Miniprotein binders against q8lar0. Designs and how they scored, part 25

Target 1, 344 residues: q8lar0
Amino acid sequence: FNDGLLPNGDFELGPRHSDMKGTQVINITAIPNWELSGFVEYIPSGHKQGDMILVVPKGAFAVRLGNEASIKQKISVKKGSYYSITFSAARTCAQDERLNVSVAPHHAVMPIQTVYSSSGWDLYSWAFKAQSDYADIVIHNPGVEEDPACGPLIDGVAMRALFPPRPTNKNILKNGGFEEGPWVLPNISSGVLIPPNSIDDHSPLPGWMVESLKAVKYIDSDHFSVPQGRRAVELVAGKESAVAQVVRTIPGKTYVLSFSVGDASNACAGSMIVEAFAGKDTIKVPYESKGKGGFKRSSLRFVAVSSRTRVMFYSTFYAMRNDDFSSLCGPVIDDVKLLSARRP
Short names: E, the ipSAE of ESMFold2; O, the ipSAE of OpenDDE; V2, 0.75 times the mean of E and O plus 0.25 times the DockQ between their complexes.

## First folded at step 12 (miniprotein)

Design v4 (at its last look DockQ between E and O 0.95; V2 from the best seeds 0.84)
Fold by OpenDDE base, look of step 12:
Structure v4 (fold): chain B 344 residues (1-344), chain A 92 residues (1-92)
Amino acid sequence: as target 1 above (344 residues)
Amino acid sequence: SKVTIRIEFTVPDPETAEKIAERLREMIEWLAELLGVEVEIEVEVRGNTVIVTIKIKGDPEEIEYLIKLLEMWLEEMAEKLGAKVEVEVERE
């Protein structure tokens, strides 16, 4: 598999007319490259359902998963390799919605209740380790609503092979620049959410864990201001957006944690504070964002007290974009380095 | 309202053209039914070029919506397939 959209991952190839009952797909194989289960709808962009307009994230069409509905696609992969899946999802129900993403035996529950973008949809990512040369990717709506058609819109399903970085003599942190991460869809400026409970071994952001209740945003330099390289992390939900990594340290040895704090040039203007942790040691880094990009460097010197030290970042405050006053945004973290301190 | 849409969609190979032609027909028929508009569809494949003529009758808003969808779809497919697309819309 090559990085990018899955075959018909954007669902622009739809069912035959005879396989449709209104927007309902009545044949489990009617959508090319996908196998359907349950109540699945093929939704055109801007489709009106009552007073609700269904927003399709990309293109002309998407699928909506009703009660306990799922879509499945078998993909060729390399056994033992790590992959991230990226997809767009939009809530269409007033009640709590969640999605289950699975590649056997791995599965994750993604809450989609929180709207991060004013567009009404967000990009989500999930990672798995291939157990064979084939993977059945399943996106499933586990919910049961009164309206069986009610459920999330899914679009733009993509995949990327991940190459977990290793610590080096220049940085004992893995993926400190966040240059390794999930697929970023071209021409989409929303960034990719790394959902909570992601562990580094199976994290779409290798080396980092999202241990907070909410997601962090993976941003690209094509659409955002990135302090270094082509990727960074935006802490979009205050203290509820946290990234962490446990590193090996030598007790009694002095280390310096250095990092960049900035904004993503996404109209996230205001006073921001990033809190950085190295074990029990902390530093608060203020950043005055104009929402037009920029960054500054900061560092935390500490003495390791254990053979393992947890490095963590979160934002002290919640923030919203000042252009739409709705999209969650926050400070950008990038170019994170941890090194032993040189003797003065 | 009546609208005539003419689409020329040129793809890299004739096999793809046939597939696109079929897809377009199916999509238009489905959308027409969904939107409650009447359509007459003519599809022709000439080499690598799909030529579609659609005559649509119905609610003006629904027609415009259909047009928008078609344009969106064609744009996406053109990008994906490296195709060229030309669309002409005549409103009566």
Scores: ipSAE 0.817, ipTM 0.946, lowest interface PAE 0.6, mean pLDDT 94
Fold by ESMFold2, look of step 12:
Structure v4 (fold): chain B 344 residues (1-344), chain A 92 residues (1-92)
Amino acid sequence: as target 1 above (344 residues)
Amino acid sequence: SKVTIRIEFTVPDPETAEKIAERLREMIEWLAELLGVEVEIEVEVRGNTVIVTIKIKGDPEEIEYLIKLLEMWLEEMAEKLGAKVEVEVERE
């Protein structure tokens, strides 16, 4: 396995003409490298379906998963290792379309929403731990509609090996810089949604769990302003998006939680507030964003009352981008550190 | 409306050239049926170069859409394969 697009993960290799009925794919092996089931369509970019235009994010083709449809690919992996899957998706007909992403026995249901970008497409991520030397990766539409073709579009299926982070002598928090996370597709500038974790899910952002109703966004320095390094997290939906990590602490010992708050240079202007928690201790950090980048540091000093302390960040700010007035956006957090106050 | 397209696609090896040639024919035939245009396709493989000549007859809007799709796909495949693509379009 190598990091990046799965074989034919962008679907640019399509069926033979004899396997097509209009846009419907009628042979379960017709799309190279993929096994299909249910109602599956192969969609050329810009295809008109009624009054809807189906534009793909990159390249010429994508796949549409209708009623009970799935696409599956078997990938060689390393047993015991962690991986993140990234893919593009867009809804086409139903307001509450969703996808079930699985590598048995683990799965997650992901609502497909349009509130995070003006293109109608978003990048989604999900993680798993390999239980064997191969992974059967399945993306499935569990929906059933009167129109059997109704369902999400899928493109750009990629995978990345995740290295589990370790605490360091400079940071008790794991992955405090967010440098380990899902694959960011090259030349796609939308960031990657990390949906809320379901029970027993692995996180595509190692060390961190999304403990909220809505996703957070993983952003890269090639396309966004980040306070430190190459990666950061944008809290896109106010109190409905939050990240957390539980760390081991010593009751009675004093700690300092420090972090950066900024904006992604994505036209997300406004009076932002990030609330940081360490157990029951909290700090509210205001940040006046002009949507053009920048950050400031803040810290929270606390005394641990438990052997395990929950560190959490969320925003009380709700905003839309200045440039489209419809895409949700929010403050950026990065460079999160936790150290004892008396450690040398 | 009539349009003639000539595609020259140079790939790393002759086996890849044969695969691309077959892929192009299948895709063009499918899209022609889907869009309701008539096509005449001539495919020649010279070593590692695929030469495709397509004569398209039909609605001008659908012809331009087909041309756009072909250019997008060829550009993507050229990027993936590190190959050279040239597309010449003659509109009548």
Scores: ipSAE 0.789, ipTM 0.937, lowest interface PAE 0.7, mean pLDDT 87
ESMFold2 (binder alone), look of step 12: mean pLDDT 84; pTM 0.818

Design v5 (at its last look DockQ between E and O 0.95; V2 from the best seeds 0.84)
Fold by ESMFold2, look of step 12:
Structure v5 (fold): chain B 344 residues (1-344), chain A 92 residues (1-92)
Amino acid sequence: as target 1 above (344 residues)
Amino acid sequence: SKVTLRIEITVPDPETAEKIAEYLRDLIEWLAELLGVEVEIEVEVRGNTVIVTIKIKGDPEEIEYLIQLLLLWLEEMAEKLGAKVEVEVERE
């Protein structure tokens, strides 16, 4: 196993002409490295079907999953280790398009929404713990439409091994800098959506759970402005987008939660407010975004009342990018630290 | 409308060159059928180098679409294989 695209994960090797009827793939092994089920199409970038045209984010081809269609690949993994799957997806016709990503017996159903980018393509991520030395990675369209070809486009399927960081005497939060997270596809500037987690689920952002109605966005310094290091989190859907971690604390002891609030240099201009929580204690941090990067630092001093303290961040209101007036965006959180302090 | 496209691909070894030549011919034939353009394809394999010459006849919009798809695909193959790719386009 190597981090990055799965073998033929970008679908640039496709079926032989003899295994095609137009764009329909008629042989379940015709796409190299993939096993197919249901109505599957091999789509050239920019192909017209009715009124829709979606340009593949990178390369020449993508796969469309029609009614109840799936693609599957068996990957060697290390039993007990954690992995994150990243893939690109776009909606084509149905209002309620969704994808079911699974490594049995675990799965997640992900709605394919148009609110996160103007291109129609977003990167999605999901994580699992390997139950054996092999993982069957399945991406499935559970939808059923009158047009059997109706369904999401898929591209750029990648995987990354996750190595969850541990707390230290210099930061009791795990992964406070967000440096451990899902694979970010090169040349894709949308960021990676991390959909809401279930309880007891594994997170593609180790240490952090997305406990909200909408995804958060994982961003990289190659394509965005980040306050520190190479990675950060953008809270794209206001109160519907939140990230949290439960940490061990000592009741009666004073702690300081410190963090950066900024913007991703993605044209997300406006007045923003980030709300940070440590248990019942909270602080609201205003930030005037020009959409051109930058950040400020803030902190919250509190006395722990429990052996477990929940740390959480969300934006009070969401914004839309001023370059397309339709894509959700929000403030960036990074460089999160929690340390004990002297009692005043 | 007529366009001549010449593609030269140098890959790590001659077995890969033979496989790419076979695949690329098949890919062009499928795309030509899908787009409704006529193609005449000449393929020569010289050791590690594949030379493909394509004479394309049809609707100008579909010809340009085919060319752009092939350029995208060749860019990806160059990255994956560390291949050297040269493309020449002659219109008319």
Scores: ipSAE 0.796, ipTM 0.941, lowest interface PAE 0.8, mean pLDDT 87
Fold by OpenDDE base, look of step 12:
Structure v5 (fold): chain B 344 residues (1-344), chain A 92 residues (1-92)
Amino acid sequence: as target 1 above (344 residues)
Amino acid sequence: SKVTLRIEITVPDPETAEKIAEYLRDLIEWLAELLGVEVEIEVEVRGNTVIVTIKIKGDPEEIEYLIQLLLLWLEEMAEKLGAKVEVEVERE
């Protein structure tokens, strides 16, 4: 598999007319490259459902998963390799909506109630380890609503092979620059959400776990200001957006955690505070964002008290973009380094 | 209102052209039914070029929506297939 959209992952190829009842797909194989289950709709962009307009983020068409509906695609992978799946999703119901993404035996439940972008669409990511040379990717709506058609819109399903970086003598942390992560769709400026990892041991952001109720945003340098390299993490939901990594340390040894704090040049202006943790030690790093990019460096010196130290970052406050006053945004962290300090 | 849409799609190979021609016809028919507009569709394949003429009758807003949707789809297909797309719209 080559990184990018899955075959017909954008759903621009749809069913035949004979396989359609309105927007409902009545044949399980009617959408090319996908196998359907349950109530699935093929939705044109701008489709009106009552007083609701269903907008597709890219292209002309998307799919909507109704009650207990799913889409499945078999893809060629390499056994033992790690992959991230990225897809766009938008809720269409007022009630609690969630998506279940799975590659057997792995699965994750993604709540999509929180809307991070003003567009109504968010990009979500999930990671799995291939157990064979083939993977059945399944996106499932586990919900049951009164209206069986009610459910999330799905579009732009993509995948990327992950190559988790290892700790080096230059950095005890893995992937401290966040340069390894899920597929970033070109021409989409929303970033990719890394959802909370409550169940799965694998993260689409290698080395880092999202140990919070909300997601963090994975941002790229093409669309955002990134302190270093081509990728960074935006802490978009205050204290409810936290990234963490456990590292091996030597008790009694002094370490220095250094990192960059900035903004993504996404009109997220205001006073921000990043809280960084190394075990029980913590530092608050204020950052005055003009929403136009920029960053500063900070560091936390600490003495390790255990053979394992948890490094964690979150934002103290919630923030919203000042251009739309609706999109969640926050400080950017990047270039995270943990090194042993020389004894004076 | 009545609108005539003329689409020319040039693709890299004739087999793809035939597939697109068939698919596009079917797509238009489905959308027309969905939107409650009437369509007359003529499709011709000349080598690697698909020529589609669509006469649309119905609610002006629905017609416009259909047109925009098709344009959007064509844009995606052009990018995906490396196709050249030309569109002419005649409003009557």
Scores: ipSAE 0.826, ipTM 0.946, lowest interface PAE 0.5, mean pLDDT 94
ESMFold2 (binder alone), look of step 12: mean pLDDT 87; pTM 0.850

Design v6 (at its last look DockQ between E and O 0.96; V2 from the best seeds 0.85)
Fold by OpenDDE base, look of step 12:
Structure v6 (fold): chain B 344 residues (1-344), chain A 92 residues (1-92)
Amino acid sequence: as target 1 above (344 residues)
Amino acid sequence: SKVTIRIEITVPDPETAEKIAELLREMIEWLAELLGVEVEIEVEVRGNTVIVTIKIKGDPEEIEYLIKLLELWLEEMAEKLGAKVEVEVERE
């Protein structure tokens, strides 16, 4: 499989008329390239359900997963390779909604209760290691609601092969520039959420784990201001958005952690503080954002006390965009480097 | 209200044209039922070109909604398939 949308990953190829009961799909194979289970709906953009308008982020159609409903697609992959799945999801219920994404034997539960974007749609990512040359990608709604139709909307399912970078003599951190990550859908300006990795050992952001209650946002240079390269990470949920990496260090040796702090040019204006950690050592880096891009460099010098040092970043405060006053946003971190300091 | 939509879709190959023609017909029929509008659909495939004529009768808002959906879908198909799409809408 090559990077991009899965076959009919945008669900623009729909069921036959005879396979539909209203918006409900009554045949498990009615949606091309997908196998359905449970109560699945094929939803046109702008569909009215009561007082709710179901908006599809791109295209004309999406699917909604009702009670214990799932969609599945078999994809050709390379055994032993890492992949990231990216998809759009929107909450349609007032109750707690979550999605279970799986490629056997790996699975992850993604809470979608928190809405990061004012559009109502967020892009989520999850990574897996292929155990064979085929992968069954399953998106499942584990929830049970009174209304069996109640559940998340899903659209734009894509995949990317990940190539985890290795530490080098120039940086003992992996993927310090965040240039390796999940598929970024073209023409979507929301960024991609990297959800908490509480259960899964694999991160869609290679080298980095999201060790917080909420997600971080993976942003691209086409739609955002990025300090270096083409990708960066936005810390969108304050202290509840944290990225971390454990690196090998030599006890007693002095190291310098350097990084860029900025804004994504997404109207996230205000006073921001990034807290960076290297083991027990910390630094707070203030950044005054005008929401129009920009960054500054900072560094933390520390002495390693263990053979392993945890590097972590989070934002001290929550912030929202000043254009819509609803979308979560925060400081951008990028170009993270960890090197041994020169002996005086 | 009554609206006539004429759609011409040119795709890279005849097989794709046939598939698109079928898909489009099914979609329109389904949407018409869903929206409570009446439709008459004529579909013709000429080589790599699909020609669809849709006559829609019903609630003006629903008709406009259907048109919007079709436009969105066609846009996606154009991008995905590299198709050339022409749409004409006549409102009576």
Scores: ipSAE 0.827, ipTM 0.949, lowest interface PAE 0.5, mean pLDDT 94
Fold by ESMFold2, look of step 12:
Structure v6 (fold): chain B 344 residues (1-344), chain A 92 residues (1-92)
Amino acid sequence: as target 1 above (344 residues)
Amino acid sequence: SKVTIRIEITVPDPETAEKIAELLREMIEWLAELLGVEVEIEVEVRGNTVIVTIKIKGDPEEIEYLIKLLELWLEEMAEKLGAKVEVEVERE
């Protein structure tokens, strides 16, 4: 397997005419590389769906998953390795829509929300550890409605091998720069949502878990301002958007947690505050954002009281972007380091 | 309204050309039915080159929508397959 779109992951290879009834796909093997179940539609970009006209993020076609519909693809993987799945999704009807993403026995139910972008499309990510040399990747709408077509649109299904960084003598936090993370689809500038993780879940952001009610956003330097390197995390929903990592510490030893706070150059202006935690120790870091990029460094000195210390970040800033007044946005964190103090 | 479209696609190999030719025929036939336009499609594969000629009659707005979809799809094929694509549109 190579990183990027799954075979026909963008659905640009479509069914034969004889397998279609309007937009409904009536043959479960009609879409190349995919096995279908339930009510599935193949949707041209900009086609009217009731009162809705959705332009797909890239290309000409997307798939809509109606009642209890699924798409499945078997992919060759390396047993024991970690992978992240990225896909685009949009809600298409008035119900609360969700998708269940799975590689058995692991799965996650992801609500499809409209608060993260004005386009109606967001990138979602999820991770798994391969239990065999093959993975059956399933995206499923568990919903059942009177209108059997009611359900999310899906496009741009991609996968990436994850290689989690180890702690070093320069940083005992794993992946402090966020350089290891989900696949960012080219030419899609929304960032990648990392939805809340459940206990014992795998993370598409190695070392970090989203321990909140809403997602965090993984952003890249091609489309956003980031403080360091090519990747960062945007805390888009105040205290409802948080990342955490548990690290091994020595009780009684002094440590310094240092990090950057900035904005993504995405018109998220305001008086931002990031709160950083190391166990019960905390610091509030103000940052006056003009929505045009920039960052500052801050640090938190603490004495560990346990052999395991939970490092966490969230924002008390909750806003929408000034350029669309509908997309959640917030401060960016990056370049997170944790080291013992030189003299205890 | 009546439009003639000629699409010429050059791909890396003849097997890919045959696959693209079949996909285009099926896609255009499906979209024509979906959009309520009448089409006459001629497909010729010459080695690694596909030539598709489409004569379309129907609502001008649906014809333009079909043309835009084809252009989006062909752009994707050019990027993904390393294909060279030429499109000529004659409106009447």
Scores: ipSAE 0.798, ipTM 0.941, lowest interface PAE 0.7, mean pLDDT 88
ESMFold2 (binder alone), look of step 12: mean pLDDT 85; pTM 0.830

## First folded at step 13 (miniprotein)

Design w1 (at its last look DockQ between E and O 0.96; V2 from the best seeds 0.84)
Fold by OpenDDE base, look of step 13:
Structure w1 (fold): chain B 344 residues (1-344), chain A 92 residues (1-92)
Amino acid sequence: as target 1 above (344 residues)
Amino acid sequence: SKVTLRIEFTVPDPETAEKIAEQLREMIEWLAELLGVEVEIEVEVRGNTVIVTIKIKGDPEEIEYLIKLLLMWLEEMAEKFGAKVEVEVERE
């Protein structure tokens, strides 16, 4: 498998005319490269359902999963390797919607109730460890609504092989620059949400766990201001967006946690505060964002008290973009380094 | 209202051309039914080039919507396959 969209992951290849009843797909194999179950619709961009316009994130078409509906695709993978799945999802129901993503035996429930962007859709990511040389990727709507057609729109299903970085003598943190993460769709500028860890210990952001109720946003330098490299993390939901990593430390030894705090150049203007934790030690880093990019460096010096130290970041306050006044946004963290302090 | 679209879609290989031709036909037929417009479709594959003539009759808004979708789809396909697309639209 090559990183990127799954075969027909954008669903631009559609069913035969004879396999369609309105927008409903009748044949379970009608969508190329996918196996369908339940009530699945093939939705053209701008499709009107009553007073609601269904937004297709990219391209001309997407699929909508009705009650207990699912789509499945078998992909060749390497046993033992880690992969992240990225996909777009848009809520179409008034009630709480959830998506189940699975690659047996791994599964995750993704709440999609929270809309992070004003566009009405978000990119979600999930990671799994391949148990064999093939993976059945399943996206399932577990919901049961009165309207069986009601359900999330799915589009742009992609995958990336993850290579978790190892701690080095230059940084005892893994993936401190966040350069390893889920596939970022090149033509989408929304960033990728890293959802809270539910059941699985695997993170689409290697080395980091989202230990909060809401997601963090994985952003790229092509569409956002990134302090270092090509990737960073935006803390979009205040204290409810937190990333954490447990690192090995030596009790009694002094360490310095350094990191960049900035904004993503996404019109997220205002006073921001990033709280960084190293065990029991904490620092609040204020950042005045103009929403036009920029960053500053900060550091926390601490003495390790245990053989394991938890490093965590979150934003103190919620923020929204000042252009649409609806999209959740926040400070960006990047270039996180943890090193032992040199003896004076 | 009546609209005629002429599409030339050139891809790197003939196999892809055939696939695109088929997909395009099916898509147009489906969308026409969905939108309640009438279509006459002529599809020809010449080497690596798909030549499509579509005559659409119906509600002007629906026609324009169909055209929009087609153009969007063609753009996606062009990007995906490194194709060249030429579209001519005649409105009556």
Scores: ipSAE 0.825, ipTM 0.948, lowest interface PAE 0.5, mean pLDDT 94
Fold by ESMFold2, look of step 13:
Structure w1 (fold): chain B 344 residues (1-344), chain A 92 residues (1-92)
Amino acid sequence: as target 1 above (344 residues)
Amino acid sequence: SKVTLRIEFTVPDPETAEKIAEQLREMIEWLAELLGVEVEIEVEVRGNTVIVTIKIKGDPEEIEYLIKLLLMWLEEMAEKFGAKVEVEVERE
């Protein structure tokens, strides 16, 4: 396995003509490297279906998953290792659409929402731990509609091996700089949605869990402004997009949690407040965003009351981008450090 | 309306050339049926080079859409396989 697009993950290798009825793919092995089921279409970019024009984010072709449709690929992996899947998806119908991503026996249901970008295309991520030397990666539309073609478009299916960072003598938080995370597809500038997970789910953002109702967004310095390094997290949905990590602490010992609060240079202007927590201790960090980048540092000094301290961040309020008035956005956090202080 | 395309696609190895040639022929035949245009395709593979001549007849808007889609696809294939692509377009 190598990091990046799965074999034919961009669907640019297509079916034979004899396997097509219009845009519908008839043969379950017609798309190279993929096994199909249900109502599957192979869509050329710019294809018109009624009043809709189906444009793909990169390349010439994408796949549309209609009623109960699946695409599957078997990938060689290392048993016991962690991986993150990234894919691009857009809804094509007025009804709520969702995708079920699985590597048996684990799965996640991902609502395909229109609140995160004006293009309608977002990058989604999901992580798993390999239970054998092969993974059957399945993307499935569980929906059934009167129009059997109704369902999400998918493109750009990629995978990345995850190597969770360990704490160091300079930072007892894991992955405090967010440098380890999901694959970011080239030429797609939307950031990568990290969906909410339960305690039993593996995180595409090692060390951190999204313990809220909505996703956070993983952003890269090639497409956004980030305070430090090449990666950061955007808190796009107020209190509904909380990110957290539990760390080992010594009761009675004093610690300092420090972090950057900034702006992704994505037109998310406004007065913002990031709330940072260390157990019951909290600080509210105001940030005046102009949507053009920049950051400031803040810190929270606290005395641990437990051997485990929960560190958490969210934005107090929702914001929307002022260039489209429809996409959720928020402040960026980065460069999160936790260190002990010598004096109580 | 009539358009003639001549495509030369040179890849690093002949196995890839054969794969691309088959993909091109199947894709053009499918898209021609989908868009309601008439095509005549000649595809030749010479070692590492795919040579395709396509004569397209039909509605001008559908012909231009097919050409744009094909050029996008060739660019993706060139990037993916480290290939040289030369395209000549003759409109009548």
Scores: ipSAE 0.788, ipTM 0.938, lowest interface PAE 0.7, mean pLDDT 87
ESMFold2 (binder alone), look of step 13: mean pLDDT 83; pTM 0.787

